# Miniprotein binders against q96jn8r1131to1294: the designs that were tried, part 10

Target 1, 164 residues: q96jn8r1131to1294
Amino acid sequence: TLEFLENHGKNILLSNGNRTATRVASYNQGIVVINQPLVPQLLVQVRIDFLNRQWTSSLVLGVITCAPERLNFPASACALKRAAWLLRGRGVFHNGLKICEKFGPNLDTCPEGTILGLRLDSSGGLHLHVNGVDQGVAVPDVPQPCHALVDLYGQCEQVTIVNP

## First folded at step 10 (miniprotein)

Design Xa
Fold by OpenDDE base, look of step 10:
Structure Xa (fold): chain B 164 residues (1-164), chain A 83 residues (1-83)
Amino acid sequence: as target 1 above (164 residues)
Amino acid sequence: SKEDLAKKLIELYKKALELVEKGASEEEIRKLLEEVVKIAEELGDLYLIDYAKLALEEFERGDLDDLRYYIKLALMYAEELLE
Protein backbone atom coordinates (compact mmCIF):
# COMPACT_ATOMS: atom_id res chain seq x y z
CA THR B 1 0.00 0.00 0.00
CA LEU B 2 1.24 3.44 -0.90
CA GLU B 3 1.67 5.66 2.12
CA PHE B 4 3.66 8.64 3.21
CA LEU B 5 6.66 7.82 5.33
CA GLU B 6 6.66 8.75 8.99
CA ASN B 7 9.81 10.71 8.33
CA HIS B 8 8.42 13.99 7.06
CA GLY B 9 8.58 17.73 7.36
CA LYS B 10 8.01 19.26 10.75
CA ASN B 11 4.72 20.88 9.87
CA ILE B 12 3.15 17.77 8.44
CA LEU B 13 0.44 15.79 10.12
CA LEU B 14 -0.35 12.45 8.58
CA SER B 15 -3.80 10.92 8.64
CA ASN B 16 -6.02 8.47 6.80
CA GLY B 17 -3.59 5.62 7.22
CA ASN B 18 -0.73 7.91 6.28
CA ARG B 19 -2.27 8.50 2.89
CA THR B 20 -3.18 12.08 3.68
CA ALA B 21 -0.64 14.76 4.51
CA THR B 22 -1.68 18.07 5.99
CA ARG B 23 0.60 21.02 6.57
CA VAL B 24 -0.69 22.49 9.79
CA ALA B 25 1.53 25.53 10.15
CA SER B 26 3.28 28.20 8.13
CA TYR B 27 4.00 27.83 4.44
CA ASN B 28 6.84 25.33 4.54
CA GLN B 29 8.32 22.38 6.41
CA GLY B 30 5.91 20.28 4.41
CA ILE B 31 7.94 17.64 2.63
CA VAL B 32 6.59 14.12 2.48
CA VAL B 33 7.91 11.04 0.72
CA ILE B 34 5.96 8.05 -0.49
CA ASN B 35 7.07 4.78 1.05
CA GLN B 36 7.45 2.61 -2.02
CA PRO B 37 10.10 3.43 -4.55
CA LEU B 38 9.02 4.18 -8.06
CA VAL B 39 9.38 1.24 -10.35
CA PRO B 40 8.66 1.17 -14.03
CA GLN B 41 4.97 1.48 -14.86
CA LEU B 42 3.92 2.17 -11.29
CA LEU B 43 1.76 5.25 -11.27
CA VAL B 44 1.83 7.16 -8.00
CA GLN B 45 -0.79 9.86 -7.67
CA VAL B 46 -1.69 12.52 -5.16
CA ARG B 47 -4.72 14.74 -5.08
CA ILE B 48 -4.58 18.35 -4.04
CA ASP B 49 -7.15 18.48 -1.27
CA PHE B 50 -6.91 22.00 0.08
CA LEU B 51 -5.31 25.23 -0.98
CA ASN B 52 -4.81 28.18 1.32
CA ARG B 53 -4.69 31.34 -0.72
CA GLN B 54 -3.04 33.19 2.10
CA TRP B 55 0.19 32.01 0.57
CA THR B 56 1.66 32.10 -2.88
CA SER B 57 3.20 29.26 -4.87
CA SER B 58 2.08 25.70 -4.39
CA LEU B 59 3.24 22.13 -4.09
CA VAL B 60 6.44 20.77 -5.52
CA LEU B 61 6.44 17.27 -6.94
CA GLY B 62 9.39 15.11 -7.76
CA VAL B 63 11.70 12.29 -6.80
CA ILE B 64 14.70 11.74 -4.59
CA THR B 65 17.31 9.05 -4.93
CA CYS B 66 18.70 9.18 -1.42
CA ALA B 67 17.38 7.09 1.43
CA PRO B 68 14.17 8.80 2.50
CA GLU B 69 13.87 7.11 5.87
CA ARG B 70 16.88 8.92 7.24
CA LEU B 71 16.66 12.13 5.30
CA ASN B 72 16.81 15.26 7.37
CA PHE B 73 14.25 17.27 5.51
CA PRO B 74 14.92 20.91 4.86
CA ALA B 75 12.21 23.48 5.19
CA SER B 76 11.47 23.31 1.49
CA ALA B 77 12.29 21.13 -1.47
CA CYS B 78 14.15 23.98 -3.08
CA ALA B 79 16.81 23.47 -0.44
CA LEU B 80 17.59 19.95 -1.60
CA LYS B 81 21.08 20.16 -3.01
CA ARG B 82 21.49 16.60 -4.20
CA ALA B 83 19.62 13.59 -5.44
CA ALA B 84 16.52 15.60 -6.25
CA TRP B 85 14.52 16.09 -9.43
CA LEU B 86 11.62 18.42 -8.85
CA LEU B 87 8.69 19.87 -10.69
CA ARG B 88 7.99 23.40 -9.55
CA GLY B 89 5.66 25.73 -11.33
CA ARG B 90 6.27 24.89 -14.93
CA GLY B 91 9.92 24.16 -14.42
CA VAL B 92 11.93 21.03 -13.90
CA PHE B 93 14.77 21.28 -11.43
CA HIS B 94 17.73 19.09 -10.65
CA ASN B 95 19.43 19.81 -7.34
CA GLY B 96 18.01 23.28 -7.36
CA LEU B 97 18.97 24.16 -10.90
CA LYS B 98 16.35 24.56 -13.57
CA ILE B 99 16.87 22.06 -16.35
CA CYS B 100 13.63 22.71 -18.17
CA GLU B 101 11.80 26.02 -18.45
CA LYS B 102 8.36 24.92 -19.45
CA PHE B 103 6.90 21.54 -18.75
CA GLY B 104 3.30 20.59 -18.27
CA PRO B 105 0.82 22.78 -16.49
CA ASN B 106 1.85 25.30 -13.91
CA LEU B 107 1.73 23.47 -10.61
CA ASP B 108 1.30 26.78 -8.82
CA THR B 109 -2.09 27.23 -10.42
CA CYS B 110 -3.50 23.74 -10.16
CA PRO B 111 -6.83 23.88 -8.38
CA GLU B 112 -8.08 21.72 -5.59
CA GLY B 113 -9.01 18.33 -6.82
CA THR B 114 -6.18 18.14 -9.29
CA ILE B 115 -4.61 14.72 -9.36
CA LEU B 116 -0.90 14.68 -10.01
CA GLY B 117 0.95 11.52 -10.83
CA LEU B 118 4.49 10.32 -11.32
CA ARG B 119 5.49 7.30 -13.33
CA LEU B 120 8.76 5.84 -14.53
CA ASP B 121 8.80 4.36 -17.98
CA SER B 122 10.87 1.41 -19.06
CA SER B 123 13.68 3.72 -20.14
CA GLY B 124 13.93 5.48 -16.82
CA GLY B 125 12.00 8.52 -17.92
CA LEU B 126 9.94 10.23 -15.28
CA HIS B 127 6.48 11.13 -16.48
CA LEU B 128 4.08 13.62 -15.01
CA HIS B 129 0.40 12.81 -15.08
CA VAL B 130 -2.23 15.46 -14.58
CA ASN B 131 -5.75 14.27 -13.98
CA GLY B 132 -4.85 11.03 -15.64
CA VAL B 133 -3.26 12.60 -18.69
CA ASP B 134 0.37 11.81 -19.37
CA GLN B 135 2.18 15.10 -19.83
CA GLY B 136 5.30 13.44 -21.12
CA VAL B 137 8.79 12.89 -19.83
CA ALA B 138 9.85 15.48 -17.30
CA VAL B 139 13.18 13.84 -16.56
CA PRO B 140 14.64 11.54 -19.19
CA ASP B 141 16.80 9.32 -17.02
CA VAL B 142 16.17 9.08 -13.31
CA PRO B 143 18.44 6.93 -11.16
CA GLN B 144 16.78 4.05 -9.41
CA PRO B 145 15.70 3.41 -6.81
CA CYS B 146 13.91 6.70 -6.34
CA HIS B 147 11.01 7.83 -4.22
CA ALA B 148 8.23 10.23 -5.04
CA LEU B 149 8.40 13.42 -3.04
CA VAL B 150 5.72 15.99 -2.40
CA ASP B 151 6.45 19.33 -0.85
CA LEU B 152 3.29 20.81 0.57
CA TYR B 153 4.47 24.33 -0.03
CA GLY B 154 2.77 27.69 -0.06
CA GLN B 155 -0.87 27.36 -0.91
CA CYS B 156 -0.94 23.60 -0.83
CA GLU B 157 -1.96 22.47 2.63
CA GLN B 158 -3.25 18.98 2.06
CA VAL B 159 -2.76 16.13 -0.36
CA THR B 160 -3.94 12.56 -0.43
CA ILE B 161 -2.50 9.57 -2.19
CA VAL B 162 -5.08 8.23 -4.59
CA ASN B 163 -5.28 5.08 -6.63
CA PRO B 164 -5.07 5.27 -10.39
CA SER A 1 7.61 48.49 -6.44
CA LYS A 2 8.14 44.78 -6.44
CA GLU A 3 10.32 45.15 -9.47
CA ASP A 4 12.48 47.65 -7.67
CA LEU A 5 12.74 45.35 -4.69
CA ALA A 6 13.78 42.47 -6.86
CA LYS A 7 16.44 44.58 -8.50
CA LYS A 8 17.65 45.71 -5.12
CA LEU A 9 17.80 42.14 -3.94
CA ILE A 10 19.88 41.18 -6.95
CA GLU A 11 22.18 44.08 -6.30
CA LEU A 12 22.69 43.08 -2.70
CA TYR A 13 23.39 39.48 -3.58
CA LYS A 14 26.04 40.53 -6.04
CA LYS A 15 27.50 42.82 -3.45
CA ALA A 16 27.52 40.02 -0.92
CA LEU A 17 29.40 37.77 -3.31
CA GLU A 18 31.88 40.52 -3.93
CA LEU A 19 32.47 41.01 -0.25
CA VAL A 20 32.92 37.31 0.28
CA GLU A 21 35.56 37.18 -2.41
CA LYS A 22 37.31 40.19 -0.95
CA GLY A 23 37.35 38.68 2.48
CA ALA A 24 35.26 41.42 3.99
CA SER A 25 34.16 41.34 7.60
CA GLU A 26 31.60 38.78 8.59
CA GLU A 27 29.44 41.48 10.07
CA GLU A 28 29.24 43.39 6.84
CA ILE A 29 28.31 40.32 4.87
CA ARG A 30 25.80 39.26 7.49
CA LYS A 31 24.11 42.63 7.36
CA LEU A 32 23.73 42.39 3.62
CA LEU A 33 22.26 38.93 3.80
CA GLU A 34 19.90 39.98 6.54
CA GLU A 35 18.79 42.88 4.43
CA VAL A 36 18.18 40.49 1.58
CA VAL A 37 15.92 38.48 3.85
CA LYS A 38 13.98 41.60 4.73
CA ILE A 39 13.60 42.62 1.13
CA ALA A 40 12.49 39.14 0.19
CA GLU A 41 9.91 39.25 2.94
CA GLU A 42 8.72 42.61 1.76
CA LEU A 43 8.41 41.21 -1.72
CA GLY A 44 6.41 38.35 -0.34
CA ASP A 45 7.90 35.76 -2.65
CA LEU A 46 8.30 32.57 -0.70
CA TYR A 47 11.16 31.17 -2.70
CA LEU A 48 13.12 34.38 -2.48
CA ILE A 49 12.52 34.31 1.24
CA ASP A 50 13.66 30.74 1.49
CA TYR A 51 16.75 31.24 -0.64
CA ALA A 52 17.66 34.28 1.42
CA LYS A 53 17.28 32.43 4.68
CA LEU A 54 19.24 29.50 3.36
CA ALA A 55 22.01 31.77 2.18
CA LEU A 56 22.19 33.44 5.55
CA GLU A 57 22.18 30.12 7.32
CA GLU A 58 25.00 28.76 5.22
CA PHE A 59 27.00 31.89 5.78
CA GLU A 60 26.55 31.66 9.51
CA ARG A 61 27.68 28.06 9.52
CA GLY A 62 30.72 29.00 7.47
CA ASP A 63 29.89 27.10 4.32
CA LEU A 64 30.73 29.59 1.63
CA ASP A 65 30.25 27.11 -1.16
CA ASP A 66 26.67 26.51 -0.18
CA LEU A 67 26.25 30.22 0.36
CA ARG A 68 27.30 30.79 -3.22
CA TYR A 69 25.01 28.00 -4.28
CA TYR A 70 21.90 29.52 -2.76
CA ILE A 71 22.81 33.00 -3.91
CA LYS A 72 23.12 31.59 -7.39
CA LEU A 73 19.70 30.03 -7.14
CA ALA A 74 18.24 33.22 -5.75
CA LEU A 75 19.77 35.33 -8.49
CA MET A 76 18.54 33.05 -11.20
CA TYR A 77 15.07 33.05 -9.73
CA ALA A 78 14.97 36.79 -9.15
CA GLU A 79 16.14 37.50 -12.66
CA GLU A 80 13.43 35.29 -14.02
CA LEU A 81 10.87 37.22 -12.03
CA LEU A 82 11.97 40.35 -13.80
CA GLU A 83 11.46 38.86 -17.23
Scores: ipSAE 0.800, ipTM 0.916, lowest interface PAE 0.6, mean pLDDT 95
Fold by ESMFold2, fold request of step 11:
Structure Xa (fold): chain B 164 residues (1-164), chain A 83 residues (1-83)
Amino acid sequence: as target 1 above (164 residues)
Amino acid sequence: SKEDLAKKLIELYKKALELVEKGASEEEIRKLLEEVVKIAEELGDLYLIDYAKLALEEFERGDLDDLRYYIKLALMYAEELLE
């Protein structure tokens, strides 16, 4: 039963058995985390439900390796300075630092209905899936345990967990 | 133009780093960082806005390492926007 944790950004409203997250104000304060750590063979997927194209950027997807249940989330994922690997726009970021210029599609242009997935491979490599298509290894050897994170940033106002 | 504003933003960030290194007054640095926030808001780019606000917040907390950190991230992002 995958769910978004009750510890989340201040502008998030959880619904649908905590499987849907909606950002109800502003452009940020929209960080959510999946309640179970990634394990090999587990594919965590979210669907982009609603976008507001008036904003300049869209959701961020990634993982954190610190315990999320009582973490004080920053307003925006770009301020995660520790224990985070993030897919943002076309880049991969580790603790705020861009470590890959281009990986997978530009997340800022993914339309409503896009299903984004994260999984670990047998070597601990983090894979992105886009609409069922494996984009390859975004991050080799992510420390475990780690949890999937979504920042409903800018354009992205609602996502829903697929495979609850 | 938006390009002119983005170039001004980059120059103000570079000046902020210089002022911090020199040990300029807090008032001078604060005014400059506040101007950066205003320009970022006028540009309407969310990451420029976030980095500008984070830089000002870290300066207000007295965390000069994190101030430099966010200014560097902001500069990298702003220069990519101009390319």
Scores: ipSAE 0.787, ipTM 0.902, lowest interface PAE 0.8, mean pLDDT 92
Fold by ESMFold2, fold request of step 11:
Formats: structure tokens, sequence, C-alpha cells
Structure Xa (fold): chain B 164 residues (1-164), chain A 83 residues (1-83)
């Protein structure tokens, strides 16, 4: 069963059998990673449970290609300089640099209850799902193995892993 | 105005890159980066704040390549906000 890894940002509290992550302080230190790599038949989904609208930006969703169990995560996903492909706001970022200006919805405006999903297609393309609807290929050729990552950044204070 | 603060932030970042390239004093560069952090906090935009703090931290570590990296990310983001 999918769970968040015990190695996570320092402001995260895991609950609900490690299927729920809550950021309990500040606006950052909220990186979490799913406990197994993405494989083509696996759809990882998280629901946005709680947003605090005092902040200007919201969650980041994506993948890292380094093994996550022993990594020292930065305070914020924007500081992931290597091995990262991130969906942030309306854009797609690779190692901090925007590689696509607009893909899918603006993550900064997704309301509570939104279910966001990540999966690989058979060609290694990374797909975003929003409320069950495939948004297409965000990244055409992600190196494998890769691991699903959520940064509970800014507005986003809680997410829960949900079944497809 | 917030637009005026964002323009000043961009100006200071560009000046910081110039000072680093010409080998200006550490005190001059540090003061400039500290002002960038203050302006980012006044603007209240989380990515502006994160990039500003990361830039100052890398300068304090003596890592000029990572300093330039975060300044460039900050400039890209700040220009996007103004458009």
Amino acid sequence: as target 1 above (164 residues)
Amino acid sequence: SKEDLAKKLIELYKKALELVEKGASEEEIRKLLEEVVKIAEELGDLYLIDYAKLALEEFERGDLDDLRYYIKLALMYAEELLE
C-alpha cells in the first residue's frame, strides 16, 4: 500500500497510517515522497485536504530520480538542483529551470478536495491527472527509477494519499 | 507600490551579479543581498523570499556559482510577476 516515506521535511507530521501528511509550521520544510517508485501501471494520487490562503503560492508536485530514503531534502522544492522534475503553478520545472510555461491547471489555484495524480506511461512520459482526468504528458522522458514527491508549500498544509 | 518594490528587487539582483563579476568587496555584496531579502519579505511573495534567502546563504558559504544560480532563478521569477 502506498505511504509517505518516514524521511520527509522537518515540518511534516505523518498520520493515518502514513497516508496523510500535514505541515505543522511555517510555509516550507514540507517535502514528502511516496514509499515506492513510479512504474507504468501505478497511479499515485493525493487529495488536497487543507489550504491556508494567507500564503501566496501552493503545493508542488513531481518526481525525483535519486533514491529518497537517505536524501537531505532542502527546505523548499525550488532548491532541488538535481534529479527533479516539478509541476509548480502553471509550469514544469527541471532542476529549478522552467522548461514549459503552461501545462495543465494552475496548481496555485486548485481548491481543497482536488485530487492530483502522477503516473508514467509506457514511454517514460510523466502524466498529471486532475480529479481523474489525464492532462497529458508533462515530461516526455523521465529517467527511471523515479519517485513521486509533494512539497506541502505555502497554502498547502495537508494532503492524503487516495486510491485511484 | 508592489510594482516599484519588485522593480527595485530586480535592479538590486542585476547589480549583485555585476559586483560579483568584477570582484567587489564582500561587505558591498552582502549589504545588497540583505536589502534584497528585506524587499522580498516586504513583498510577501514566498518564492521571492526563498530565492533571496538562498542567494544570501550561498554568498555566505562562498559558493559564487550557486549564488549566481539562485539570482538567475529569482530574476526569471520576478520578471514573470511583472508581466
Scores: ipSAE 0.813, ipTM 0.913, lowest interface PAE 0.7, mean pLDDT 93
Fold by OpenDDE base, fold request of step 11:
Structure Xa (fold): chain B 164 residues (1-164), chain A 83 residues (1-83)
Amino acid sequence: as target 1 above (164 residues)
Amino acid sequence: SKEDLAKKLIELYKKALELVEKGASEEEIRKLLEEVVKIAEELGDLYLIDYAKLALEEFERGDLDDLRYYIKLALMYAEELLE
């Protein structure tokens, strides 16, 4: 089953069988990683449960290729300088550097209830799904194995892994 | 104004990089980076704050490569804000 790993940002509290992550303090220190590596045909989805409007920005979604169980998580996904492909706002980032300016919907403006998904295709392309709609390939060739990462950042204070 | 603050932040980062390359005193560089943190906090932009703190942390740790890296990220982001 898909769950968040126990190794997570220090402001994260896991619940619901480790399927729900809640950031309980500040605006950062909210990185979580899903236990199962992404493989072709596996759609991993999280639902935005709660947004705190006192903050700006929102969750970052992506993948890492380093061992998540041993990762010393930084305060935010923007600090990941290796082995990271991230979706932030409308941009796609590789190790903190923007490699695409406009992709899919703006993650910073997704409302509560939005379901965001990640899926690898047979060619290693990373797809973003929004409410069940494939937005296309965000990253054309992602190294494997990789794990889905969610940074509960800014407004986003709670997400839950949901089944497709 | 926020625009002025962002421009100042960019200026300070560029100055910090220059001083790093020249091997200037650690105290002078530290003061610039600390000022950047303050400006970022005044702006209230979360990413600018995070980048600034990361840059300062790397400087204090003595990792100039990572310092340059995070300043680069910060500059790119700040410049986008001004567009």
Scores: ipSAE 0.830, ipTM 0.929, lowest interface PAE 0.6, mean pLDDT 96
Fold by OpenDDE base, fold request of step 11:
Structure Xa (fold): chain B 164 residues (1-164), chain A 83 residues (1-83)
Amino acid sequence: as target 1 above (164 residues)
Amino acid sequence: SKEDLAKKLIELYKKALELVEKGASEEEIRKLLEEVVKIAEELGDLYLIDYAKLALEEFERGDLDDLRYYIKLALMYAEELLE
């Protein structure tokens, strides 16, 4: 069963069998990692449950290649300076540096109810899925093993892991 | 204006980097980085705030390489805002 790890950002409260993550304070300290490694053909999906319009920006989605159980999470995903490939807004980032300007829809404008998915293809390419639609390869040749990461940032206050 | 604030933020970061390379006083550099945090907060841009706080923290820890790294990220982001 896919769940969020107990090792998470300081402002996160897990519920629903650790399948729901809620940021209960501020706009950051909201990083969570999914327990099972992202392997080829495994589709991992999260639904945006609640947006808090008090804040700007929204969730960051991606993968990390370090051991998540022992990771000391920074306040935000943008602070990850190693072993991180992230989708933020319409950009793709590697260790904080933008490596692609425009990819898929703008994550900052996705409404509540949007289902976002990550999947590795047989060539190691990381795909983004939006409401069941494959947006293409966001990151080619991702190192394995890796874990899906969600940063409940800014507006994004709650997400839930959902089955395909 | 927000544009003016962003330009000022960029200016201060560049000045901070210059002072670091010249081996200027820690207090002078700290004051610049603290001012950047205040400007970022006034702008209300969450990423600028986060980068600024990270830069200041790394400076206080004495990790100049990571300081340069986060300033780099901040500058790239700030310059995009001005486009």
Scores: ipSAE 0.832, ipTM 0.930, lowest interface PAE 0.6, mean pLDDT 96
Fold by ESMFold2, look of step 10:
Structure Xa (fold): chain B 164 residues (1-164), chain A 83 residues (1-83)
Amino acid sequence: as target 1 above (164 residues)
Amino acid sequence: SKEDLAKKLIELYKKALELVEKGASEEEIRKLLEEVVKIAEELGDLYLIDYAKLALEEFERGDLDDLRYYIKLALMYAEELLE
């Protein structure tokens, strides 16, 4: 089954059979990774469970192509300078650099209950799903293997892996 | 105002880049970067805070390429935030 890896940000507590991640301090140190790589047609989904609207920004979604089991994660996903493609706010970032100004919804405004999904298509394109609706290709031709990543950043204090 | 603080933060970043490019003293550059961190924290915007802390961290590590990199990302973000 899909679970968050035990190697995660320092402010994360895992619960619910490692399917729920909670950030218990500060605004960062909240990176989590799904325990198996994305394969074509696998849809990884997380539900936003709890937001603290006093922060200015919210969660980040994306993929890394480094093996995640023993990585030293930075405090925040914006410092991932290698092997990372991230959806953040309105944009798409590759290794910290914005490569697309607008894709899909503004992640900083997604409410509690929103279900966000990542999958690869047969061509290696990374797709975002929002509440079951495919938003199209965020990133073409992502190298494989790649691993789904969530940064419980800012507003986002809890997410849970859910089945499609 | 928050807008005035954000404009000051942008000005300080541009000054820091100028000082780095002309090889100014470490103490001059550190002072500017520390002030940027304080302003980012007062503004309360998380990416402003993260970029400011990352820039100072890379300066302390002596990594001027990454210092320039995070300053440029911070400037792009701050300018978008103003409009």
Scores: ipSAE 0.799, ipTM 0.909, lowest interface PAE 0.7, mean pLDDT 93

Design Xh
Fold by OpenDDE base, look of step 10:
Structure Xh (fold): chain B 164 residues (1-164), chain A 83 residues (1-83)
Amino acid sequence: as target 1 above (164 residues)
Amino acid sequence: SKEDLAKKLIELYKKALELVEKGASEEEIRKLLEEVVKIAEELGDLYLIDYAKLALEEFERGDLDDLRYYIKLALQYAEELLE
């Protein structure tokens, strides 16, 4: 069963069998990681449950290749300096640096109810899915094993893991 | 304006890097980075705020490489905001 790990950002409260993550304070400290590593053809999806419009920006979605159980999470995904491939806004980032300017929809403007998915293809390409639609390869040749990461950042205050 | 603040922030970051390379006093660099934080907060952009705080934190713990790293990220982001 796909769940968020107990090791998470300090402002996160897990519920619903650890399938729902809620950021209960501030705009940050909201990183969560899904327990099972991504394997080819496994689609992992989260739904944006609630947005708090007092903040700007929104969730960051991506993968990490370090051991998530022992990771001391920074306050935000933007502080991950290694082993991180992230989708933020319309950009793709590797260890903080933008490697793609425009990819998929702007995550900062995705409304509540949006379902975002990550999937590795057989060649190691990381795909973004939006409401079930494959947006293409966001990151080619992602190292494995890797884990899906969600940063409940800014507006995004709650997400839930959903089945395809 | 927001644009003016962003430009000011970029200016201050570049100044900070210059001061680091020149071996300026820690107090001078700290004050500059603290000002960057304030400007970022005035701008209200969360990532600019976070990068600024991270930069300041790295400076205070003496990691100049990571300071440069976060300044780089901040500059990248700020410049994109101006596009």
Scores: ipSAE 0.800, ipTM 0.916, lowest interface PAE 0.6, mean pLDDT 95
Fold by ESMFold2, fold request of step 11:
Structure Xh (fold): chain B 164 residues (1-164), chain A 83 residues (1-83)
Amino acid sequence: as target 1 above (164 residues)
Amino acid sequence: SKEDLAKKLIELYKKALELVEKGASEEEIRKLLEEVVKIAEELGDLYLIDYAKLALEEFERGDLDDLRYYIKLALQYAEELLE
C-alpha cells in the first residue's frame, strides 16, 4: 500500500496509517515522499485536504531520483539542487532551475479537495493528473527509479494519499 | 509599495552579484544580503524569503557558487512577479 515515507520534513506529522501528512508548524519543513518508486502502471494520487490562504504560495509536486530513505531534506523543495523534477506554480523545475514556464494548472490556485496525480508513461515521461484528467507530459524522460514527492509548502497544510 | 520593494530587491541582488564578482569585503556583501532578507520578509512572499535566506546561508558558508545560484533564482522569480 502507498504510504508516506518515515523520512520526511521536520514539521510533518504522519497519520492515517502514514497516508496523511500534516504540516504542524510554520510554512516549510514539509517535504514528504511516497514509499514506492513510480512504475508505469502506478498512479500516485494525493488529495489537498487543508489550505491556509494567508500564505502566498502552495504545495510543490514532483519526483526525486535518488534514494529517499536517508536523504537530509532541505527546508523547502526549492533547495533541492540535485535529482529533482518539480511542478511549482505554473512551472516545471529541474534541480531548482525553471525548464518550462507553463505546464498544466497553476498549483498555487488549486482548492481544497483537488486530487493531484503523478505517473510515468512507457517512455519515462512524467504525467500530471488533475481530478482524474491527464494534463500531458510534464517531463519527457525521468531517470528511474524515482519517487513521488510533495512539499506541503505555504498554503498547503495537509494532503492524503487516495486510491484511483 | 510592494512593487517599489520588489524593484529595490532586484537592484540589491544585482549589486550583490557585482560585489561578489569584484571580490568586495565580506562585511559589505553580508550587509547587503541581510537587507535583501529584510525586504523579502516585508514583501511577505515565501519564495522571495526562502531564496534570500538561502543566499545569505551560502555566503556565510563561503560557497560563492551556490550564492550566485540562489541570487539568479531569486532574480528570475522577482522579475516574474513584476511582469
Scores: ipSAE 0.754, ipTM 0.888, lowest interface PAE 0.9, mean pLDDT 92
Fold by ESMFold2, fold request of step 11:
Structure Xh (fold): chain B 164 residues (1-164), chain A 83 residues (1-83)
Amino acid sequence: as target 1 above (164 residues)
Amino acid sequence: SKEDLAKKLIELYKKALELVEKGASEEEIRKLLEEVVKIAEELGDLYLIDYAKLALEEFERGDLDDLRYYIKLALQYAEELLE
């Protein structure tokens, strides 16, 4: 059963059997991680439940390639200096540095109800799904094991794990 | 204007890198980074704010490598905003 790990950002409240994450304060301290590593054929999906358009940016979605259970998360995913591959806005970032200028939709403009998915293909390529549609390979060769990560950043105040 | 503020922020970051490389005084660098935080907060852009606060925090910890790292991320982001 896919759940968010108990180790998460300080402003996160988990509910709904740890399948829903809510950021209850500020704009950051909202990193959550899925409790099982991505494996080939596993599609991890989250739905954007609630956005607060007061903020200038929105959620970050990606993977972390080190064991997350006791990791000290930074306040914001932009401070992940190691072991991170992140989809942010239209860009793809590796350890804070942009490696792809435009991939998929702009995450900062995804409305409430959008379902975002991550999966690995057989060669370790990381795929983004948007509302069930595969957007292609964002990162061609992600080291395994890795865990799906969501930063409920800025506009994004709640997400829920949903079944594909 | 917001464009003028973003250009000023970029100039201050570049000056900070120069001062760090030259071994300038901690007080001079700290004042500059504090001004960067103020400008980022006035602009209201969350990534500008995060990078500015992270840079100042790492400087206060004495971690010049991480200071340079966050300044470079901030410059990359700020220059994209001006496009």
Scores: ipSAE 0.773, ipTM 0.896, lowest interface PAE 0.8, mean pLDDT 92
Fold by OpenDDE base, fold request of step 11:
Structure Xh (fold): chain B 164 residues (1-164), chain A 83 residues (1-83)
Amino acid sequence: as target 1 above (164 residues)
Amino acid sequence: SKEDLAKKLIELYKKALELVEKGASEEEIRKLLEEVVKIAEELGDLYLIDYAKLALEEFERGDLDDLRYYIKLALQYAEELLE
């Protein structure tokens, strides 16, 4: 069963069998990691449940290759300086550095109800899915094992893991 | 203007890096980084705020490598805002 780990950002409250993450304070400290590592053909999806228009920007989605259970989470994904491949806005980032400028839809403008998915293909390529549509390979060769990471940042205050 | 603030922020970061490389006084560098935080807050850009606070924290902790790293990220982001 896919769940968010108990080790999470300090502003996160887990519910619904740890399948729902809610950021209950400020705009950051909202990083969560999904318990099972990504393996080929496993589609992990989260739904944007609530957006707070008080803030700018939105969730960051990606993967980490360090041990998530022991990770001391920073306040935001932008502070991850190692072992992180992230989708932010329309960009793809590796350890905070932009490696692709325009990829897929702008995550900052995805409305509530949007379902975002991550999937590894057989060659280690990380795919983004948006509402069931494969947007292509965001990262061509992701080290394994890796875990899906969601940063409930800015506008994004709640997400829920959903089945494909 | 927001554009002017962003340009000033970039300028201050570059100055801070220069002073770090020259081994300038900690107080002078600290003041620059604190000013960057203020500018970021005035701009209201969440990422600029986060980067600025991270940079200042790393400086105060004495980790100059991580300081340089977060300034690099901040500059990358700030320059994109000006495009």
Scores: ipSAE 0.834, ipTM 0.930, lowest interface PAE 0.6, mean pLDDT 96
Fold by OpenDDE base, fold request of step 11:
Structure Xh (fold): chain B 164 residues (1-164), chain A 83 residues (1-83)
Amino acid sequence: as target 1 above (164 residues)
Amino acid sequence: SKEDLAKKLIELYKKALELVEKGASEEEIRKLLEEVVKIAEELGDLYLIDYAKLALEEFERGDLDDLRYYIKLALQYAEELLE
């Protein structure tokens, strides 16, 4: 069963068998990691449950290749200096550096109810899925093993892991 | 304007980097980084705020490599805002 790890950002409260993450304070300290590593053909999906429009920006989605159980999470995904491939807005980032300008929809404008998915293909390419539609390869060659990461940032206050 | 604030923020970051390379006083560099934090907060841009706080923290810890790194990320983001 896919769940969020107990090792998470300081402002996160887990519920529903650790399938729901809620950021209960401020706009950051909201990083969560999914327990099972992303392996080829495994589709991991989260639904945006609630947006708080008093904040700007929204969730960041991606993968990390370091051990998540022992990771000391920074206040935001933008602070990850290593082992991180992230989707933010319409950009793709590696360790904070933008490696792609325009990819898929703007994550900052995805409404509540949007289902976002991550999947590795047989060649190690990381795909983004939006409401079941494959948006293509965001990262062409992701090191394995890796874990899906969600940063409940800015407007995004709650997400839930959903099954395909 | 927001554009003016962003330009000022970029200017201060570049000045901070220059002072670091020249071995200027810690107090002078700290003041610049603290001012960047204030400008970021005035702009209300969450990522600029986060980068600014990270830069200041790394400076205070004496990790100049990480300071340079986060300034680099901040400049990347700030310059995009001006496009």
Scores: ipSAE 0.839, ipTM 0.931, lowest interface PAE 0.6, mean pLDDT 96
Fold by ESMFold2, fold request of step 11:
Structure Xh (fold): chain B 164 residues (1-164), chain A 83 residues (1-83)
Amino acid sequence: as target 1 above (164 residues)
Amino acid sequence: SKEDLAKKLIELYKKALELVEKGASEEEIRKLLEEVVKIAEELGDLYLIDYAKLALEEFERGDLDDLRYYIKLALQYAEELLE
């Protein structure tokens, strides 16, 4: 089954059979990674459970292409300068640098209850799903293996893995 | 104003890059980067704060390549905020 890895950001508390991640302090140290690599048949979905609008930015969603079990995660996904493809706000980032100005909805404005999904297509393209609707290819050719990553950053204080 | 503070932040980052290229004293560069952190905190934007703190931390570690990297990210983000 899909679970968040035990190797995660320092401010994360895992619950619900490691399917729910809660950031219990501050605005950062909230990186979590899904335990299985993405494959074309796999849609990884998380629901935004709780937002604190006190903060200026919200969650980051994406993939890492290195083995996640032994990584030392930085405090924030913006410091992932290798092996990372991230959706942040409306932008797409590769290793910290913006490569696309506008893709899909603005993640900083997604309300509680939004279900966000990631999957690879047969060509290695990374698709974002929002509330069950495919938003298209965010990244056209992601190296494999890769793992889905969520940074419970800023506003985002809790997410739960849900079935498609 | 927040716009004036963001413009000041951009100016200070550009000055920091110049000082690093010229090999200015560590104390001069540190003072400037510490001022950047203070302005980022006053602005209250989380990415400005993160980039500013990361830049100062890499400078304190003596990693000038990573210092330049985070300044580049900070400038890109700060310029987007002014648009």
Scores: ipSAE 0.755, ipTM 0.890, lowest interface PAE 0.8, mean pLDDT 92

